Miniprotein binders against Mucin-6 (MUC6). Designs and how they scored, part 66

Target 1, 185 residues: Mucin-6 (MUC6), of Homo sapiens (Human) (q6w4x9r395to579)
Amino acid sequence: GHCSLEGGSFVTTFDARPYRFHGTCTYILLQSPQLPEDGALMAVYDKSGVSHSETSLVAVVYLSRQDKIVISQDEVVTNNGEAKWLPYKTRNITVFRQTSTHLQMATSFGLELVVQLRPIFQAYVTVGPQFRGQTRGLCGNFNGDTTDDFTTSMGIAEGTASLFVDSWRAGNCPAALERETDPCS

## First folded at step 12 (miniprotein)

Design kf2 (from kf1 with V13A V20A)
Fold by ESMFold2-Fast, scan of step 12:
Structure kf2 (fold): chain B 185 residues (1-185), chain A 81 residues (1-81)
Amino acid sequence: as target 1 above (185 residues)
Amino acid sequence: TPEERLKEILDWAEQFIERAFQLAQEGKTDELIKRVEYIVKLIEEAAELAKELGLPELLKRTVELLEKAAKVLEEILEESG
């Protein structure tokens, strides 16, 4: 199945359900028991530089017990906080430059990530058939039914994207509204 | 505001109950059990908050939603047995 993060804030799920959202946080893109070492793919969004609360993808993160691979819009690749020269290879993961504008992360466990660095930072996720019905996160549940693609982190299917997206925020990223709360006490 | 947060929780609980009803019609019993457990927990939390804040109208709404959840469970049990 194929999931895409395009145009800064546009997502198409594994079951081909498109949606758009606005957010300035790290979100769980893909979580599955098929990912080794409690692995998860995450997407980082920040403001795009205009006054209308537009947001854009700024980094993609693969996190497991052993690795924290970050691919940033500034073309820097790190693992566990250390910059890596490409091609970079671990036991199960290889990150390499596919073209002058694209990086690829290939894995032994049925996950592929292609990141477009220029002219617009975008990400494309491919998963093998073993992931069917076993994915959670912004890319949906990959069960062949789009009506339940907006399944929240609590296992509840939503009719709208906003509650769905908000439920997949990484734990240490407070909502913007909390920052704007007036601390008058 | 705390009142606005409570209304939001109750709106979510109502949506969750509607989804539980749909799942019952679709025969997805295992997913339904998890949703009902979560819905009941949310409504119970909302009731405690409504009591703490002294909001009788919202407290009444929690009772109405618990009754709605009970009716959904009754319908599922009727179909199962």
Scores: ipSAE 0.000, ipTM 0.099, lowest interface PAE 19.6, mean pLDDT 70

Design kf3 (from kf2 with L32A I39A)
Fold by ESMFold2-Fast, scan of step 12:
Structure kf3 (fold): chain B 185 residues (1-185), chain A 81 residues (1-81)
Amino acid sequence: as target 1 above (185 residues)
Amino acid sequence: TPEERLKEILDWAEQFIERAFQLAQEGKTDEAIKRVEYAVKLIEEAAELAKELGLPELLKRTVELLEKAAKVLEEILEESG
């Protein structure tokens, strides 16, 4: 399955459902029992200059009991808060420069991440068949049905992206942009 | 500035078109079509803003990107049937 975070604020789920959102927080992209050591993949969004969106991807995080690997748009890779020279290898994870503009995180457990650094920071998540029907987060549930791809952290299928996205916040930050927070013009 | 933001939107649209071409080469037709759809939506937004702000060079770029997107779509559809 493939999930993509593109154009600053666009997401396409593993079941190929596209959506766009507004929000500035760390969000859970992928949780699965197939990830070792309680692993999760997360995305950090911050304000952008784009006229129709206040958000853009600024970092991707892989967090487990052993590792906190952060790949940021400033081309710094850290693990557990320490900057690492590339290629960087742990027992099950290797981070390396695939091209002058792309970093890759390869794993032994069926997860692959490719990050485009320039000209626009973007991320591409690939998971093996063993993840089918066993994923949660912004990348969807990977069950072959797009109608329930907006399943919240509480297990409720939503018809719209905003409540879905807000349910997957991993930090204590403001809620995603809602109509009632819009300025009265 | 608004002009810098418009250029950024158009850069994103161009990246989606390039990604669509790559996906098509990999045989991922549905994913390729979705990237073209994203690109077209961004181009439409940029064209309206460029018109409102009176930026003819960016309006010309929207037309160029729409033409590029159409060519990628034609190649995708030709390969699929």
Scores: ipSAE 0.000, ipTM 0.157, lowest interface PAE 16.2, mean pLDDT 74

Design kf4 (from kf2 with W12Y F16W)
Fold by ESMFold2-Fast, scan of step 12:
Structure kf4 (fold): chain B 185 residues (1-185), chain A 81 residues (1-81)
Amino acid sequence: as target 1 above (185 residues)
Amino acid sequence: TPEERLKEILDYAEQWIERAFQLAQEGKTDELIKRVEYIVKLIEEAAELAKELGLPELLKRTVELLEKAAKVLEEILEESG
C-alpha cells in the first residue's frame, strides 16, 4: 500500500483517499502491530513561511523503543539526537541517498519511506501486504474501504479531516480546529 | 494507562462538541445530530469507566460535557425550526 504526503499539506491514504489539513504539530502517520519495538512513523508540520494559514511537512520521524530517526527538510538525519552520515545502517533499518534529491529509509519489516528533499519536502510511505487492515494514523487503516479512512485515535469514523487529524496529534500542541478554514469557503 | 485513555476520550468529545456548536451557529445542521448522538454515547461510556476507576474529577467532566452537548442539540433544533 502507498501513502503520500505532498505539496506541503496534502495527504493520500493507503486506500487512496485524498485530504488536506491545517495544523502545526507532530502527527502519527502509521502505527501497527507489524512494526517492531512499538514502532511508529510520524510527521512534523509547521508553518510554510509564506502564509501563516498554510502548514507544511518539515520532518518525518520513525520512533521505536530503540530508535528515534529524524529526517528533516534541512537534509539532516539524526538517530536519538545524533547526526548521522549516509548511508546509515542499523540491524533492521538503512537510510541512504537514493538520488541527489531523495532519501530512502528501507526496513526489514515491510516498511519503506522515500523523502523528497528538493524542490519541495515530501514523503512517500510504502507498506507490504502484511499491513493490510492493521494500520492506524493519518495514512488510514489500509482495509480497502475509503469511507472509514478518517478513523480517529479513539476508533471513531469521521466524515471530515479536521477531527481525524487532531486525534492523531503527538505531544503538546495547539488544537488546529479553530485555525482550519471553513469547508464552505 | 486507563486514566490517560479516559482523558483522551474526553478531550476528543470536548473538541467535537465545540466544533459542532460552531457548525450549528453557521447553520450546518446536516449530519450534526447523528454525530452529537454518537458523542453522547461515547461520554456515557466514559462516565461508566470513570465510575469503575474511581475518578470523580473525570466523572464530573463527563456531566459538564453532556450539558454542553444538550445545548448544541437545542441550538440545532431551534435553527431547524
Scores: ipSAE 0.000, ipTM 0.124, lowest interface PAE 16.4, mean pLDDT 73

Design km2 (from km1 with V10A V17A)
Fold by ESMFold2-Fast, scan of step 12:
Structure km2 (fold): chain B 185 residues (1-185), chain A 80 residues (1-80)
Amino acid sequence: as target 1 above (185 residues)
Amino acid sequence: SGTEEILRWAQQFIDRARQLTEKGKYDELAERLEYIARLIREALQKGVSPELAEELAKLLTEVARLAEEVQRRRQEALER
């Protein structure tokens, strides 16, 4: 199955349901019992500035009990807060430069991540057949049925993306009510 | 160059939009096509080589044609 994060703010689930969302938080992209050591793939979104979207993907994170691998749009790869030279290899994960504009995270457990760095930061998630019907998060449940792709973290299938996306927030998000830009008034 | 990379990305984005249209996924396709059109127009405004400008103009034409097809198929689906 394939899930994509494209154009800064567009998502296509494993069951090929397309949607767009806006948000400035860390979101759970993929959780599964097939991921070792309580592993999860997460996506970090932030303000895009002059982009055609209000929000854009700025980093992808793989988090487990052993590792916190962060791949950022600045082409920096860290694990547990320490910058790593590529290729970088752990027991079951290798991060390397696939092309001049793409990084790849290959794993031994059926998950593959390809990150496009330029001209637009994008991510492509591939999972093996063992993940079918065993995924949860922004990439959907991979059960062959798009009608329940918006299943929230509480197990409720929604008809719209907004409640679905909000339910998969992984971190504390900044207050959106107070704007930072109030220049001298 | 960055503009050449945008051209390559734009073509891939359009190809994905065609796949979604064939699968009957009309939701958000109008937004996807509008986004790519804006990106291409912005690249043209920044000033590019005549050859690259011609290719970007061709992509804009393809985006417009695909948008018409999506709208037609969406209307047909609503009548079912």
Scores: ipSAE 0.000, ipTM 0.253, lowest interface PAE 15.0, mean pLDDT 75

Design km3 (from km2 with L29A I36A)
Fold by ESMFold2-Fast, scan of step 12:
Structure km3 (fold): chain B 185 residues (1-185), chain A 80 residues (1-80)
Amino acid sequence: as target 1 above (185 residues)
Amino acid sequence: SGTEEILRWAQQFIDRARQLTEKGKYDEAAERLEYAARLIREALQKGVSPELAEELAKLLTEVARLAEEVQRRRQEALER
């Protein structure tokens, strides 16, 4: 399945449900029992431009009991707070420069991340078939039904993205309940 | 504090539910109230001070009253 974080603040879930949100926090992008050592993929959003209603992706984080790998929009890769030169390899994860504008994180457990650095910071998540029906977070539940893609951390299916997004906050930051963007605007 | 965050989230969901009810979006309002109730119950299960438990219990009572109001207004709208 494929999940994308594009255009600064747009997300398309594994079940191909597109949405946009406004928030400035670290959010759980993907959690699954298929990820080793209590692993989770997270997305960091911050303010964009001069408008407080505009937000953009600024970093992607893979966190487990062993590793905290951060890939940021300024092309710095760290693990457990220490800057790493590419290619960077751990037991199950390799981070390398795929092209002059793209970094890739490959894993042994069926998760792959491609990060576009320029012209706009964007992320693309690919998971193997073993993840079907076993994911939670901003990328959705990967069950083949888009009507429940906005399932919150409490297990409630929402009709709007704002409560869904706020339920997946991972940092100590205020909840942001903002008006939904008209999808045709 | 995790408990402080839960209180803030619960209050925001309750406020949003009131707005949705006034706009006639009864199903969406009910969903927010259920979310608020679950957050409040989680905080109570973790154990909180007596003062905070009283505040949470008051909010949970308000959620129940609003849920009843939403169901009543939904039924009235269907009858029209």
Scores: ipSAE 0.000, ipTM 0.105, lowest interface PAE 19.0, mean pLDDT 73

Design km4 (from km2 with W9Y F13W)
Fold by ESMFold2-Fast, scan of step 12:
Structure km4 (fold): chain B 185 residues (1-185), chain A 80 residues (1-80)
Amino acid sequence: as target 1 above (185 residues)
Amino acid sequence: SGTEEILRYAQQWIDRARQLTEKGKYDELAERLEYIARLIREALQKGVSPELAEELAKLLTEVARLAEEVQRRRQEALER
């Protein structure tokens, strides 16, 4: 399955349900028992510099008990806070420059990430068939049914993206609904 | 023409970085490897032919391999 983060704030789930949100936080993109060492893929969104009401993808993070790999829109790759030159290889993960404008993170456990750096920072997530029905987060549950793709972290299927997105916030950022209601706070 | 000059300069600097690694001058090497990477990235950002882009990408890969070797040798030296 394929999930995409495009055009700043558009997402298409593994079951091909498209949506858009406005939020500034780190969000859980993908969690699964298939990821080793409690691994999770996360997406960082921040405010646009030219408009306070717009948000865009600024970094993608792979976090496990061993690694915190951050790929940012500034073309900087770090692991556990330390800058790494490409190609960067660990036991199960390789980060390398796929083209002049794209980085790839390849893994031994069925997850692939491609990040477009220019002209717009975007991310593409590919997972193997072993992930079917075993994913959770912004990329959906990968069960072949788009009607429950907005399943919150509490396991409730919502009809709107806003409650779904807010439920997958990582850390203590303000809720997206609060930021949309009072962006000047 | 400017891109070919950058390619040649980057190649020469990589050769110098290998010499510094063999001489154990690890502290200066991080800054020089960063400088080489900056030159390569700047050339790629300004736009180059596909052939030169491939050669520059290969050099960037070699810079990364050399940085890994420098880090390994530096750690070995600290263990002594």
Scores: ipSAE 0.000, ipTM 0.059, lowest interface PAE 26.3, mean pLDDT 73

Design km5 (from km2 with W9L Y35L)
Fold by ESMFold2-Fast, scan of step 12:
Structure km5 (fold): chain B 185 residues (1-185), chain A 80 residues (1-80)
Amino acid sequence: as target 1 above (185 residues)
Amino acid sequence: SGTEEILRLAQQFIDRARQLTEKGKYDELAERLELIARLIREALQKGVSPELAEELAKLLTEVARLAEEVQRRRQEALER
């Protein structure tokens, strides 16, 4: 299955449901028991300009008990806070330059990530058939049914993307609305 | 706020969870109940208003009650 993060914060789920959101935080893209060492794929979104509602993808993170691999829009790849020369290989993961404008993270466990660095930072997630019906996060549940693609972290199917997206925030990021309504001088 | 949103989502999940329990989806429900309990505890740790804290505590109690029902029904299903 394929999930894409394009055009700033436009997402297409594994079941091919498109949506867009406006938020600044780290979000869980993909969580699954098929990922080793409690692995999760995450996306970092930040403000793309001076607009209060405009956000864009700025980094993709693969986090597990052993690794924190960050691929940023600055074309820097780090693992556990240390910059790495490409190609970079661990036991199960290889990060390499696929083209002059694309990096690829290949894994031994059926997950592939391709990141477009230029002209706009975008990400493409591919998962093998073993992930079918076993995914959670912004990329959806990969069950072949788009009507429940906005299933929140609590297991509730929502009609709107905003509640779905907010439920997949990682950590204690404040909501974008709370930041905007701050009456500070 | 995000805390009120968590409260609303938790309430909706609890209502839906009763229906899933009636359909025998116990393993899925157990995982989701654990996740919602975690979200409620996170919200309480943020130092919310006393009114919201009482509502969240009530929801956490209901989540615990549902988790006991799910565990009991899983046990019954396993006993041939």
Scores: ipSAE 0.000, ipTM 0.076, lowest interface PAE 23.6, mean pLDDT 73

Design kn2 (from kn1 with V41A V48A)
Fold by ESMFold2-Fast, scan of step 12:
Structure kn2 (fold): chain B 185 residues (1-185), chain A 83 residues (1-83)
Amino acid sequence: as target 1 above (185 residues)
Amino acid sequence: SDLEERLKREIEELEKKLKELEERAKKGGISEDVKEIIEWARQFVKRAKQLLERGKLEELAERLTYIFTLLERAAERLAEEEE
């Protein structure tokens, strides 16, 4: 299955349900029992002033008990806070430059990530068939039915993207009060 | 030897640029993401010095081009926040 984060604010789930993303936090993109060492893929969004979006993707994170691999729009790859030369290899993960504008993270466990660095930061997630019906997060549940793609972290199927997205927030987000008075809103 | 001397001078220029960015950042009011980019640049400069020490001259030459690019990006973002 394929999930995409495009145009700074658009997501297409593994079951091909498109929606627009609004928010400025770190969000769980993909969790699955198929990921080793309690692995999860996460997406970091921040403010954007572009005409078609109020938010944009700024980094993608793969987190497990051993690794915290961050790929940022600034073309830096880190693991556990330390900058890495490409190609970067661990036991199960290789990060390398596919083209002058694209990085790829290949894994031994059926997950692939391609990141477009320029002209706009975008991410493309591919998972093998073993992930079918075994995923949760912003990329949906990969069960072949789009009607429950907005399943929250509490297991409730929502009809709106906003409640779904908010349920997958991770980490400590900036204070909302200061952002709400921003003239760019 | 001639190549090694040239690359050593290029690393000295990178260190000078990094020090300038660090001093500008000390003036305060910069975002955490800009601080993080400067820290990553610091790590890359340290690694460049290690490659020079280990005689990995061809690899070092390849890496220096995009270390310069990263430092330029950090400087541009810092300049935006200083205004």
Scores: ipSAE 0.000, ipTM 0.335, lowest interface PAE 12.3, mean pLDDT 76

Design kn3 (from kn2 with K56D E59K)
Fold by ESMFold2-Fast, scan of step 12:
Structure kn3 (fold): chain B 185 residues (1-185), chain A 83 residues (1-83)
Amino acid sequence: as target 1 above (185 residues)
Amino acid sequence: SDLEERLKREIEELEKKLKELEERAKKGGISEDVKEIIEWARQFVKRAKQLLERGDLEKLAERLTYIFTLLERAAERLAEEEE
C-alpha cells in the first residue's frame, strides 16, 4: 500500500482517500504491530512560506525503542540526535540517497519511505501486504474501505479530517481549533 | 525572463488541466474530498498568478510543483469515483 504527504498539507491514505489538514505539530503517520520494537512513523509540520499551505511537512521521523531517525527538509539525517553520513545502515534500516533530490529509507520489515527534498519536501510511504488491516495513524487503516479511514487514536470513525488529525498528535501541541492565532504571522 | 516565460506557460497549462477536472466533476456525483481539492487547486492557481506578477519566481516554481501534485491527486481520485 502507498500513502503520500504532498503539496505541503495534503495526505492520501493507504486506501487512496485524499484529505488536507492544518496543523503545526508532530503527527503519527503509521503505527502497526508489524513494526518491530514499538516502531512508529511520524511527520513534523510547521508554518510554511507557501501561503495556501499554511503549514508544510518539515521532517519525517521513524521512532522505535532503539532508533529515532529524523530526515529533515534541510537534508540532515540524524539518529538519536547524532548526524549521520549517507549511506547510513542499522541492522534493519538503510537510509541512502536514491537520486540527487530523493532520500530513501529501506527496511527489512516491509516499510519503505521515499522523501523528496527539492523542489518541495514531500514523503511517500510504501508498506508490504503484511500491513493490510494492521495500520493506524494519518495514513489510515489499509483495509480496502475508505469510509473508515478517519479512525481516531481512540478507535472512533469520524466523518471529517479535523478530529481525526488532532487525535494523532504526538507531543505537547495545541489543537488546531484552539491554537493561538498570531495576527502578524 | 526565459524562466518567467516558462513559468507563465506552466501556469496556463495547469489552468487548462484544472478546467478539465472541473468539467469532469460536473458529470458525476463527486465526494466532498474531491470538491475540496479542486477548490484548493483553484486558490493555488490564483496565488501562482500573484507570485508571477510580483516577480517571486523561486516561490512561484515551488508553488507550481504543489499545484501540479494536487491536480494529479484530484484526477486519480475523480477517476476512482467515476467508476
Scores: ipSAE 0.000, ipTM 0.153, lowest interface PAE 16.3, mean pLDDT 71

Design kn4 (from kn2 with L60A I67A)
Fold by ESMFold2-Fast, scan of step 12:
Structure kn4 (fold): chain B 185 residues (1-185), chain A 83 residues (1-83)
Amino acid sequence: as target 1 above (185 residues)
Amino acid sequence: SDLEERLKREIEELEKKLKELEERAKKGGISEDVKEIIEWARQFVKRAKQLLERGKLEEAAERLTYAFTLLERAAERLAEEEE
């Protein structure tokens, strides 16, 4: 299955349901029992530019009990807060430059991440068949049914993106009062 | 296929619209926000053309929908800035 984060704030789920949102938090893209050591893939969104009303992907994070790998739009890769030179290898994960404009995070557990750095920071998530029906987060549940792709962190299927996206916030959010002036984001 | 021919026509229309907005932007002066949105749309049209060449029609259609949405947003903001 394929999930994409493109054009600032556009997401296409593993079941090919497209949606967009405006947010400036860290969000859970993918949680699954198939990810080792309580692993999760997360996306960091922020405002880009001077007086920008849009939000853009600024970093992708893979977090587990062992690793906190951050790939940022500034082309910096860190693990547990330390900058790493590429190619960077752990026991199960390798981060390397696939092309002059793309980084890849390859894993031994069926997760692949490709990040486009230029001209626009974008991310592409690929998961193997073992993830089918076993995913949660912004990328959807990968069950072949798009009507429940907006399943919240509490297991409730929503008809719209707003409540779905907010349920997958992981942190680094602006004060709640600021969001109240734009409840549709 | 009907879908493939429709996508080719849509790409031509989006490229024309993109060029028109870029020409308007050069004359009117625009914020970096609008320039960024136009560039996002350009990248989606480019991606859609690549996907179409690879026979990935549904994925191409999705990217063209994103491009169209972004160009509409850029046009609205450009109109606001021109006022």
Scores: ipSAE 0.000, ipTM 0.205, lowest interface PAE 13.9, mean pLDDT 73

Design kn5 (from kn2 with W40Y F44W)
Fold by ESMFold2-Fast, scan of step 12:
Structure kn5 (fold): chain B 185 residues (1-185), chain A 83 residues (1-83)
Amino acid sequence: as target 1 above (185 residues)
Amino acid sequence: SDLEERLKREIEELEKKLKELEERAKKGGISEDVKEIIEYARQWVKRAKQLLERGKLEELAERLTYIFTLLERAAERLAEEEE
């Protein structure tokens, strides 16, 4: 399965359901029992440049009990707060420069991440078939049915993206729904 | 059977490329990063053979794509360090 984070604020789930949201927080993209050591892939969104009404992806984070790998739009890769030269290898993860504009994080457990650095910071997540029906987060549940792709962190299938996205916030941030209803605050 | 034969040939091609990189690395002057990538690729080739033996052909095809990418990256990095 493939999940993409494109155009600053567009997401396409593993079951190919597209949606867009406005938010300035860290969100859980992917949680799964297939990820070792309580691993989770997360996305950080913030305001886009001078505009206060648009948000965009600014970093992708892989967090586990052993590692906190951050890949940011400024082309810095850190693990547990320390900057790393590429290629960077841990026990099960290798981060390397695939092209002049793309970084890749490859793993031994069936997860791949490709990050486009220019012209727009974007991310592409690929998971193996062992993840089918075993994913949670903004990338959906990977069960072959798009009608329940908006399954919240509480296990409820919502009909709208805003409640779904808000349920996957990983920080103490404003709800995405508030920004949609009062974007001129 | 046709898919299995194709994937077996791809594994053989990857093993040949890996051996070529290992021979280049033996000439010295390479970083620990390059050595680690080569070792990681070796481990992934071993896992690919296990997937073939277990008949997990779709998963194997995906992993072979990754191994090709990893070996290409290692070759590029090694070429840069050989300068």
Scores: ipSAE 0.000, ipTM 0.097, lowest interface PAE 19.4, mean pLDDT 72

Design kn7 (from kn3 with L51Y R63L)
Fold by ESMFold2-Fast, scan of step 12:
Structure kn7 (fold): chain B 185 residues (1-185), chain A 83 residues (1-83)
Amino acid sequence: as target 1 above (185 residues)
Amino acid sequence: SDLEERLKREIEELEKKLKELEERAKKGGISEDVKEIIEWARQFVKRAKQYLERGDLEKLAELLTYIFTLLERAAERLAEEEE
């Protein structure tokens, strides 16, 4: 199955259901018992990454008990907070430059991620057949039925994207007041 | 500037493409997702004109790239639905 994050704010689920959202947070793209060590794929959307845009993809994160791999639009790859030279290899994951504008994360467990760096940061997620009916998150449930692709983190099927997207927010979303402070990094 | 004139022409071409997609969308039952993409493209074209008026060419260029991507996505989905 294929899931895509394109054009800054568009998502197409594994069951080919398209939708758009305008969030500025970290969202769970994919959780599955098929991912080792409680793994999850996450997407970071932020206003500050694209000055005029209401929301755009700025980073993709693979998080497990062993690894926190971050691929950012700035072409920086880190694992557990440390910058890594490409190609970067762990036991089950390899991150490498596929083309001058694309990075790939290949895994031994049936998950592949390709990110386009330029002109717009975009992500493409591919999962093997073992993931069918075994996925949760923004990429949907991969069960061959688009009507329940908006299943929230509480297990409720929604008819609209807004409640679905909000249910998959990770806990590191900034409060509204914190967004008034300019970063000094 | 030469860049400003080029971006003005790009806005005009994207606006023309948007109108063509809007007319195609009137002819058949289209998905809500295509309607939403067209609506957002319309709003962004309006914002693009505002950025041009302000002389904010960097924001304008970035926004035009987004509009182009939206219209290409809408055209692809609409073509699938039409046939």
Scores: ipSAE 0.000, ipTM 0.126, lowest interface PAE 17.2, mean pLDDT 72

Design kv2 (from kv1b with V52A)
Fold by ESMFold2-Fast, scan of step 12:
Structure kv2 (fold): chain B 185 residues (1-185), chain A 83 residues (1-83)
Amino acid sequence: as target 1 above (185 residues)
Amino acid sequence: DLREEFIKQVEEAIRELERLLKELEEKLGKDHPLVQEVKEIVEWVKQFLERAKQLNDPTKAEELAERAEYILELLQEALREAG
């Protein structure tokens, strides 16, 4: 299954349901029992350009009990807060430069991430067949049915993307403040 | 001009997306959530065209054209499965 984060704020789920959202926080992109050590893939969005109503992808995070790998639009890769020289390898994860404009995170557990750095920061998530019907988050539930792809963190199928996206916001990003705090700052 | 070829590919993708939008409006009504989302996608892909026109690098224009075609294919598949 393929999920994509493109054009700064456009998402296509594993069941090929496209949508666009507006938000300036960290969102859960993919949670699954198939990910080891309580792993989750997250996406960080922030304001883009001169319009405060526009948002764009600025970083992708893989978080588990062992690792916090951050790939940001400034081409910096960190793990647990420390900058890493590419190629970077752990027991189950390798991050490397696939092309001059693309980074890849390959894993041993059926998850692959390709990040386009230029001209627009974008991400592509590929999961193996073992993830079918076993995913939660912005990338949808991967059950072959697009009608329930907007299933919130509480298990409710919504008719609009905004309520769906808001439900997958990570708790460390405060809302309704004069300013939003960048979770990577 | 190789760059012009990729700009034309993005233009072709936009025309197909606008055709799908018109079909959905006629079938579901202009206020339907799916129609609103497709309308948003069309405007987003139009930004690819304006960006491609400003690029001097044909490889970057090619990337935008490939992305526009990919979005069109995914949307066509998603709408087929939803309908």
Scores: ipSAE 0.000, ipTM 0.167, lowest interface PAE 15.4, mean pLDDT 70

